VH-VL binders against q0atu2. Designs and how they scored, part 31

Target 1, 119 residues: q0atu2
Amino acid sequence: MLDKKARIRTSREYRNVFEKGKRLSGRFLIIYYVENALDNNRFGFITNKKIGMAVIRNRIKRQLRAIVREYQGQVKNKHDIVLVARAGIGKSSFEGMEKDYIAIMKKAGLFARNANKID

## First folded at step 16 (VH-VL)

Design a51
Fold by ESMFold2, fold request of step 18:
Structure a51 (fold): chain C 119 residues (1-119), chain A 122 residues (1-122), chain B 111 residues (1-111)
Amino acid sequence: as target 1 above (119 residues)
Amino acid sequence: QVQLVQSGAEVKKPGASVKVSCKASGYTFTSYDINWVRQATGQGLEWMGWMNPDSGDTGYAQKFQGRVTMTRNTSISTAYMELSSLRSEDTAVYYCARDVGYDSGEFYFDYWGQGTTVTVSS
Amino acid sequence: QSVLTQPPSVSAAPGQKVTISCSGSDSNIGYDYVSWYQQLPGTAPKLLIYSDNKRPSGIPDRFSGSKSGTSATLGITGLQTGDEADYYCGTWDSSLSAGYVFGGGTKLTVL
């Protein structure tokens, strides 16, 4: 579970990430990320109608939140990060989404080098 | 039967640019990132950066930032690395290599091109 | 000097066992998986070990890998003349501009 403080919640917060942030694409995910002025990270999750019906989109969001929660201790602080599900993510396994997330977060330079921060 | 086949040797003068190509076959080109690694004669391997053929996204080693450009043409399954403002210290063999990060979450290079010798001399 | 430290050379007679060390830090070997590459004279590197200790198909079990803390080790038993090569460790480094890093390489001589 993500803490309330670790969520991007408002349209203005999302817009800031999309307008000022960097983007990086994996197989199933796109991340947008920007440094924030806080001492913590915040995460947002977006699915669009191309992915499927609302039930499918909600399942994918829950899976992505679980992945982010699992690895949140490895994420360098002070970033707003939005995960956007790509078309075709519904055909991925949970493990495929997880490996994609790990790969793009490493390539974005967002994972910490401190091995003791994994909870 | 994954293969990465690189363009031929190049001889350049200082200040010029070089563009090395890497043609992929035997797999879905857009599913795996291509990395570039160089090796000066008698020296070790030096990582230069990665490029995602699907998106065109790149990440460059800080040493090469501003001098290197990595691109691709997906219709012919070919990656490119261009290095500008060449110096004699850029004389090396340049390799393309496929990383498997999206399969495993771990980065290593399972297939390598044969290498392209670039000589920079006055 | 390389971020990952390897001995510059090792040698042994045919049939012997050798090990090649690779020393790093918490931002690389201590955090992420290590791979090893073999480079025969005049050729491109070839993947030898991945995920610290796994062999891709076609690599004989004379080659092994292990990791402890921030150090990794490549082991070669039953040494053959054809094993003369340069050997490189490599891993992802999460510090500063995040990227892949190689050891300085170790030349193996079979005497």
Scores: ipSAE 0.834, ipTM 0.920, lowest interface PAE 0.8, mean pLDDT 91
Fold by ESMFold2, fold request of step 18:
Structure a51 (fold): chain C 119 residues (1-119), chain A 122 residues (1-122), chain B 111 residues (1-111)
Amino acid sequence: as target 1 above (119 residues)
Amino acid sequence: QVQLVQSGAEVKKPGASVKVSCKASGYTFTSYDINWVRQATGQGLEWMGWMNPDSGDTGYAQKFQGRVTMTRNTSISTAYMELSSLRSEDTAVYYCARDVGYDSGEFYFDYWGQGTTVTVSS
Amino acid sequence: QSVLTQPPSVSAAPGQKVTISCSGSDSNIGYDYVSWYQQLPGTAPKLLIYSDNKRPSGIPDRFSGSKSGTSATLGITGLQTGDEADYYCGTWDSSLSAGYVFGGGTKLTVL
């Protein structure tokens, strides 16, 4: 349920992230990420045929979208972020994908919560 | 039985480099990140960075950026930390530690190496 | 200076209770889980508490952890001579230079 403005849609947009962005790997996911010139984040998802049968690929893509939606309030703005499913992701649970995403996003420095302190 | 076994003590002169090894056993080496932590005599623990043995990805603490390199050889389940342009302030015990971030989504170090003493003296 | 602040030392007699505080910020303790490490003299650190208040197997239940806001606390009851060690809190810091941070350490002396 990501907003249309929060999606990477074109081949050119995806290629920009892969060519200009940084890359970090988890157990089940690889993220590519780069600053954009927008006021918001955009997300893309890659689940190629080597992952498995269509039913498994479709479920994985839906699960990844749900995870991104759940944590999007913690993601620092102005980034294009592509999630690439690794071949082993078919063995993972929803919770396993979720924990992998959390770990990799923290290590990328993309998660934060604003701290407001009153003296 | 998870075990991290580090290389022996090193004595170096200022300006040299040191490379410490950490051999892992009892688990799948590529499934967990290795972090490096140091401790000067009588002082606290100082985090240096993390390294993903599967991908080779790293993240270094700002203090060490440009001087530290963390690598691995997956065929022998061994992680390495190299610190260059050594100063007397780099005299410390250096530890490798296993990071559980991918299991839990939180970072803590459940197993530690025995430590490697590095002495920088002229 | 340590990102996380701990008292430099505490002391108590055998059988007593002691607490060790760890003070941080919204970018670390207030955002993420806290772990605690015990370092006996001349040894490597050992994980004592994770996820704020959970004990790994082999850690006695007289060790406990808690968190409130941006502060965490390690509690040790039934103090024993073997508890004499340095204790460190640690957590992930999500500020601009994201990474792991430790407290400055607390030396526990059992009289």
Scores: ipSAE 0.736, ipTM 0.899, lowest interface PAE 1.3, mean pLDDT 91
Fold by OpenDDE, fold request of step 18:
Order: structure tokens, then sequence, then C-alpha cells
Structure a51 (fold): chain C 119 residues (1-119), chain A 122 residues (1-122), chain B 111 residues (1-111)
């Protein structure tokens, strides 16, 4: 699990990201990202009912948190980033979600260094 | 099989605009970005930008910012690239290409259109 | 002028081996996987190598790719007359304006 300081937790914090941030869509994910005034990055996760039943939404959320943790160290500093799961994500593999995340983050220019997964 | 079929050659005057089309088939159009790459006569490949056919999101090379517009019509699986304020140096073959970034997290172009020659002359 | 640097031309006789270099920086070749494209005269580019060293189906094993640091290399063994073409390297660049970048291209002549 992400450290508390690395998590977007309040409605106000989420609203700030949605209102002031940039939006970018991948195949399975949408990210909203904006610079913050902190010394660390914060991540938020949204899984709506369109994703599926609660058990599916919870699974997706856990998977996205795992992906974010994996690549957290490569993300440029001072950003609030919200991941919104898209409807089709429930049919995707974990690897598919991961690749989508990587692609989106690269397009957004949010990776500070090579973020390709090393086997 | 995957195919990208582009519109025919264009001849334009300086200052005009050109809109090139790229019709995709053989795969789910909205699942892969379309990129545009041009090549002036005797010159190398120059990346222009990407377009997500599902969301309509785009990213353009800085050189073309403000002058290029990439769009799509999902109902006919067709991508468009419009370049405005044409100048002689825009004379080139323009290619559309499919990007596999979402499949692999790696950006490269596995299928290309046949190219569209755009000539800008007074 | 190109972000990635390639030699303008290389040449060799049939059956020989040639290598084409592609040099970049930490923001591109050092940042993401490198791809190579073959462009035969009068045709559209064709994907030749992806993920630094992988070949798409239909590409013979005479073609190989490698990467070290901020440089990539395309290798062609058993050179054939049909290999005469332009070759381009490309990769994602993480500069201020993230996007794809190509090398300047290398003209391969089969003597």
Amino acid sequence: as target 1 above (119 residues)
Amino acid sequence: QVQLVQSGAEVKKPGASVKVSCKASGYTFTSYDINWVRQATGQGLEWMGWMNPDSGDTGYAQKFQGRVTMTRNTSISTAYMELSSLRSEDTAVYYCARDVGYDSGEFYFDYWGQGTTVTVSS
Amino acid sequence: QSVLTQPPSVSAAPGQKVTISCSGSDSNIGYDYVSWYQQLPGTAPKLLIYSDNKRPSGIPDRFSGSKSGTSATLGITGLQTGDEADYYCGTWDSSLSAGYVFGGGTKLTVL
C-alpha cells in the first residue's frame, strides 16, 4: 500500500486535480495530473460502477495500486495523479493494465527515467 | 489483415490547408493510436504527432504545434491529419502509422499507410 | 538535425555483414526501447526491429538489433541486393514535449 502522504485522500484534493489538472486517456485508464506544492507525489484511484460489481472494482483498484507502487520511483516529483479506470479494464489482464499505465505516463511526460519493466 | 489506406495526392498553394485521410481496417480502430510521419523528397522521416481514435486525444511535435490538427471518424475507422498555413517546405509524403503503445507500453509503428504526396507550390 | 544520429550511408558486398549505429541521449534511447524501420525505394517504411532486439514475424534473422546505454545498433548479415534501402531508428523521447523521434536515416548500398 502507498504511504499516506503519497495518497490523495480528500474530496477537495481530488477536485483540485480534476479542475486544474491535465487529462489523458489510454486504453483502460484515464489519468488526471497536476503539479503540487509538496515534496512528494500523490496518487488517487477511481473505480466507478461502470467497471462492474464491487468485487471487480476492488480487484481493479488493488491492481492499479500495485502498478503505481511498482513505478512510483520513476515518476517526476511534485505531481498529484488520479487514475480513473475505464469500463473495459475489467476484461484486461494485469499486464495489459500495466502496459497501458506505462504508455499513458510516457505520453504525459511523467516518467523521469526509463520506466520499462525489467524482467 | 491490418491495412491503412490513405487519400490521394494533393497539390496546394502556399497559405492553404491540406487534409489527408487514413482509413484503417483489419483491427479495432479505437484500440490503437494513429501517428503521422512525413518525409520530404530525399529526406528522412519526421514524426508529426499521435492521435487516440477512442478519446480524440492528441500530441503534436512542437514544430507543428498550432498548425496541425489530427482527428478521426470512428464510424468509418478513418483518421485525418490537417496541416494549415502550408509552405513550400511542407512538400512531402505524409504517412499514417499504427502505434502499438497500449499493447506493450512501447511506442513503435507496426503498420503504415501507403503515403500521400502533398505538393506545395506557387 | 535529427534527434537521433545515424551515419548517412553504409555499403558492403553481397554476403557481408553491415552495422548501422544510432546514437541518442538519456531522454530517448536511454529512456525507451528502440525500433528500426526499413524503407525500400519508393515505398513506405516497414517495421524491422522493435523492443531493441525483437523481430516482427516475416523479418529474417539476418536482421538483428542491440542497444547499450544511449546507442543502438542494427546488424545485417548475409547481405542481399534486396536489402538496399534506407534504415531509420526511432524511439520515444521524454523531453519537454514528449514524442517519437527518428534518426536521420542510413542509406545502405549493396555493391
Scores: ipSAE 0.920, ipTM 0.958, lowest interface PAE 0.5, mean pLDDT 95
Fold by OpenDDE, fold request of step 18:
Structure a51 (fold): chain C 119 residues (1-119), chain A 122 residues (1-122), chain B 111 residues (1-111)
Amino acid sequence: as target 1 above (119 residues)
Amino acid sequence: QVQLVQSGAEVKKPGASVKVSCKASGYTFTSYDINWVRQATGQGLEWMGWMNPDSGDTGYAQKFQGRVTMTRNTSISTAYMELSSLRSEDTAVYYCARDVGYDSGEFYFDYWGQGTTVTVSS
Amino acid sequence: QSVLTQPPSVSAAPGQKVTISCSGSDSNIGYDYVSWYQQLPGTAPKLLIYSDNKRPSGIPDRFSGSKSGTSATLGITGLQTGDEADYYCGTWDSSLSAGYVFGGGTKLTVL
């Protein structure tokens, strides 16, 4: 679980990210990211009905939280980042989601240091 | 089989624009970024930028920002790179290349086009 | 001028081993996996090594890659005349504007 301080929790906070942030699309994820005035990063997660039924959406959200938590320490500070799951993610493996996350975060320049998973 | 086929050679005047095409086949076009790399005669490879064929998102090298535009036509699986305000230094072979970033989380180019020679001459 | 530094040229006789170095920084080689490309004269580059040390299908085991810290190395054993080409290292760079960067290239001459 992400700490409460590391989570985007209010509609207002989400709206701020969508309105002021940058958007990048990966294969399975879209990220919206914007600098914040805090000393920590905050993450938000969105899983729409297009992904599938509630059980699937909850699974995907849980998996994305796990991924974000795993790489949280490598993310540049002072960012609000919202992950939006795209259609097709429900058919993706966890590893596929992870690779997509890594790729899109690299493209966004949000990783501060090597975030590659060691096999 | 994966294949990237680029448009033919171009000759342009300084100040003009050039648009190079790259037609992809043998894979799902929208699932992989297309990158553009150029190489001046006798020089090294120079990365220009990436384009996500699905979303149309792009990321350009700082050197080319404001002068390069990467687009795509998904209906024909074709990527385009347009470079404006051409100068003699832009004379080079331009390559499109497929990026496997979304598959692996790593950025490298596993398939390349044959290259397009662009000559900028007065 | 290249972000990644390679020796401009290397040479060796057939059958010998050569190494090509690629020097970077924490924002590139120290940040992401390194790939190597072979470019035969008059041809498009070809992927030679990916993920620091992995070979794509069709690449003989005479070619090897390694990475330590902010430096990468391409090794070629049993050098053949057909190996005469330009070799480029490349990786993702996180500094300034995130993007891919190449080394300056190394011309390998088979004596």
Scores: ipSAE 0.921, ipTM 0.959, lowest interface PAE 0.5, mean pLDDT 95
Fold by ESMFold2, look of step 17:
Structure a51 (fold): chain C 119 residues (1-119), chain A 122 residues (1-122), chain B 111 residues (1-111)
Amino acid sequence: as target 1 above (119 residues)
Amino acid sequence: QVQLVQSGAEVKKPGASVKVSCKASGYTFTSYDINWVRQATGQGLEWMGWMNPDSGDTGYAQKFQGRVTMTRNTSISTAYMELSSLRSEDTAVYYCARDVGYDSGEFYFDYWGQGTTVTVSS
Amino acid sequence: QSVLTQPPSVSAAPGQKVTISCSGSDSNIGYDYVSWYQQLPGTAPKLLIYSDNKRPSGIPDRFSGSKSGTSATLGITGLQTGDEADYYCGTWDSSLSAGYVFGGGTKLTVL
């Protein structure tokens, strides 16, 4: 649901974030993030089989994409960011995932005020 | 009832280190971050950093980066703050406080420890 | 040096109303929610207001909070001598060294 330019697409791009990036954990999510050489952000999403069946994992991934899309205007530019769903995320509500995302993004220093969007 | 109980007062020499403990009870210790805040005599509150008891992740205020270490022992629900290379300016009351960021997406401290006085004198 | 600016002191008589201001910037108050803390003499701070204007259980409604732009205000009505304390605003600051910030504190004297 994110714009094509805002997606981490290749295995090399994912590997770069995991190998060179920083890591922060919330209750339901782990983020890995690193500066990129672009003028925009890119996002990747990983759901592990341990969180549930494919229908559940696809629903969670869709919900996480919606959350990221809603707050992308607040994310400091020039970052590749991978969201990894923790095993317990299946018990979370959309609101619970959203609050977790907001908290870890602030603690990572990735949220900032901008003119385009508030929240 | 949520309670944060801190270790007793400390007197230290300049250049030494101090480690303050904060024992949590009445809630799931690993579900909330512990923050540390200090207050020098007659001064305001100064935030030092946060620590996630589940992961051990930390974020330190820039002023303390390189001198502070925040840790925990989850089996006894206890958080720790260690400050090294102490100076007389570090004389203060040190508080632990629970933040509710994961519940709400906003940060505030709903419960505080009673404070630990650290005196740095020669 | 406080990122958030509060008056050093305010005073008023019992029964009166007082307001305490907290001035910040777009990276803190203009972006995030404000909390207020009361510190009675010789005690730890206590949460008084969160989410700009919400009270935890047990805080009477004579304590109120509001925000406009990059400034927040704590209001206390029906002032009592037991309200003599230091009051701090606090919020998350999303600038270069992202972290929590407090105002410098305001000493309330009830004459």
Scores: ipSAE 0.836, ipTM 0.920, lowest interface PAE 0.7, mean pLDDT 92

Design a51
Fold by OpenDDE, look of step 17:
Structure a51 (fold): chain C 119 residues (1-119), chain A 122 residues (1-122), chain B 111 residues (1-111)
Amino acid sequence: as target 1 above (119 residues)
Amino acid sequence: QVQLVQSGAEVKKPGASVKVSCKASGYTFTSYDINWVRQATGQGLEWMGWMNPDSGDTGYAQKFQGRVTMTRNTSISTAYMELSSLRSEDTAVYYCARDVGYDSGEFYFDYWGQGTTVTVSS
Amino acid sequence: QSVLTQPPSVSAAPGQKVTISCSGSDSNIGYDYVSWYQQLPGTAPKLLIYSDNKRPSGIPDRFSGSKSGTSATLGITGLQTGDEADYYCGTWDSSLSAGYVFGGGTKLTVL
């Protein structure tokens, strides 16, 4: 699980990211990202009902948290980043989500090569 | 089979704009980003930017910020690259290329258009 | 001036082996996969190697890629006349503004 300080938790914090942040869309994810005044990154996760039933949404959220946790040390610091799951994510594999995350984060200039990716 | 077919050669005056098209076929157009790369005569490849056909999101090389616009028409699976304020240095062959970033998490161009020659001369 | 450095030219006789180097920095080659492209005279570039050392279908195994640190290498064995072309390395660079970068290109001449 992500540390408490590494999570966006309040509606105000989410609103700030959506209003002031940049938006990029991947295949399965949309990210909103903005610089923060902290020394660490914070992540938020949104899974809307269009994703599917609550069980599916919760699964997707757990998977996204796992992905973010795995690579959080490689993300450029001082950013608030909100991951919004797209409708098609429910049909994707974990690996597919991971690759999408990496790609979109690279395009955002927030992420480098996955150190754990198999060549 | 995947194919990218670009529009024909262009001749422009300095200060004008050029818009090159790239029609994709053989795959789901909205599933892969289109990149544009140019090559001046006798020179190397120069990356210009990427465009997400699904969202319309773009990312441009700093060199072309403010002068390049990458768009798409999803109904005809066509990507466009418009370069304004043309100068002689913009004379080059322009390529569209598909990247597989969303499939692999890495960026490389597996399919290329045939190229479009753009000549800028007074 | 390219972010990735390649030798301007290499040459060898048919049947020989050649290597083309691609040198970058930690912010590019050190942190992302390298791809190689072959550009025959008068044609569009063609993907030759991806993910540092993977060959797309249709690319013969006499083409190989490797990477160590911030340097990548393209190897061509059993050189053929048809291999005469320009070769470019490329990678994603996140140093300043995220984007793809190419090497300066290497002209391979088959003697």
Scores: ipSAE 0.905, ipTM 0.950, lowest interface PAE 0.5, mean pLDDT 94

Design a56
Fold by OpenDDE, second read of step 17:
Structure a56 (fold): chain C 119 residues (1-119), chain A 122 residues (1-122), chain B 111 residues (1-111)
Amino acid sequence: as target 1 above (119 residues)
Amino acid sequence: QVQLVQSGAEVKKPGASVKVSCKASGYTFTSYDINWVRQATGQGLEWMGWMNPDSGDTGYAQKFQGRVTMTRNTSISTAYMELSSLRSEDTAVYYCARDVGYDSGEFYFDYWGQGTTVTVSS
Amino acid sequence: QSVLTQPPSVSAAPGQKVTISCSGSSSNIGYNYVSWYQQLPGTAPKLLIYDNNKRPSGIPDRFSGSKSGTSATLGITGLQTGDEADYYCGTWDSELSAGYVFGGGTKLTVL
């Protein structure tokens, strides 16, 4: 689970990201991202009813949190990032979500090399 | 089979604009980004930018910021690259290429158009 | 000029082995997978290697790729006259440009 400090939690925080941030779409995800005034990154997650029943939405949210946690050390500092699940994500594999996330984050210029990256 | 078919050769004057098309077939057009790469005569490959056919999102190389516009018409599975304020240095073969980034998390181009020659001369 | 550095040319006789180097930095080759493209004279580039060392279908095993640190290498064994072409390495740059970058290209001449 993401540290409480690394989570976007309030409506105001979400609104700030949507209003001031940039938007990029992947195959299964849309990300909104904006610089913050903190020393840490914060992540938010949105799973709308269009992706399926509550059980599915909760599963997707858990999977996305797992992905974000796995790669959080590679994200450039001082960013608020909101992940919005797209309609087709319910039929995607975990690996598919992961690859999509990586691609979007690279396109956004938000990833940076760290000591754990092995190619 | 996957195919990218580009429009024909163009001859333009300096200061003019050129718009090259790239028609995709053999796959779901909106599922893969289209990239544009150019190559001046006797020179190497130069990446210009990417375009997401589904969302219309784009990312341009800094060198072309302000001069290049990448668009698409999803109804006919066609991508477009428009380059304005043309100069002699823009004379090159321009390629469209399919990007498989969303499948792998890594970017590479598995299919290429045949290329479009753009000549800029007075 | 190119973000990735390749030797401008290499040459060898048929049947021999050649290697083409591609040097980058931590933000591109050091962090991302490398791809290689073959461009025969008068034709569009063709994907030769992806993910550092994987071959697309139809590419013979005479072609190989490797990566170490911030450098990549393309290997061609059993050189054939038909291998005479330009070869380009490429990868994503995650830090400096947030875009794709190519090497300067290497002209392979079969003697």
Scores: ipSAE 0.906, ipTM 0.952, lowest interface PAE 0.5, mean pLDDT 95

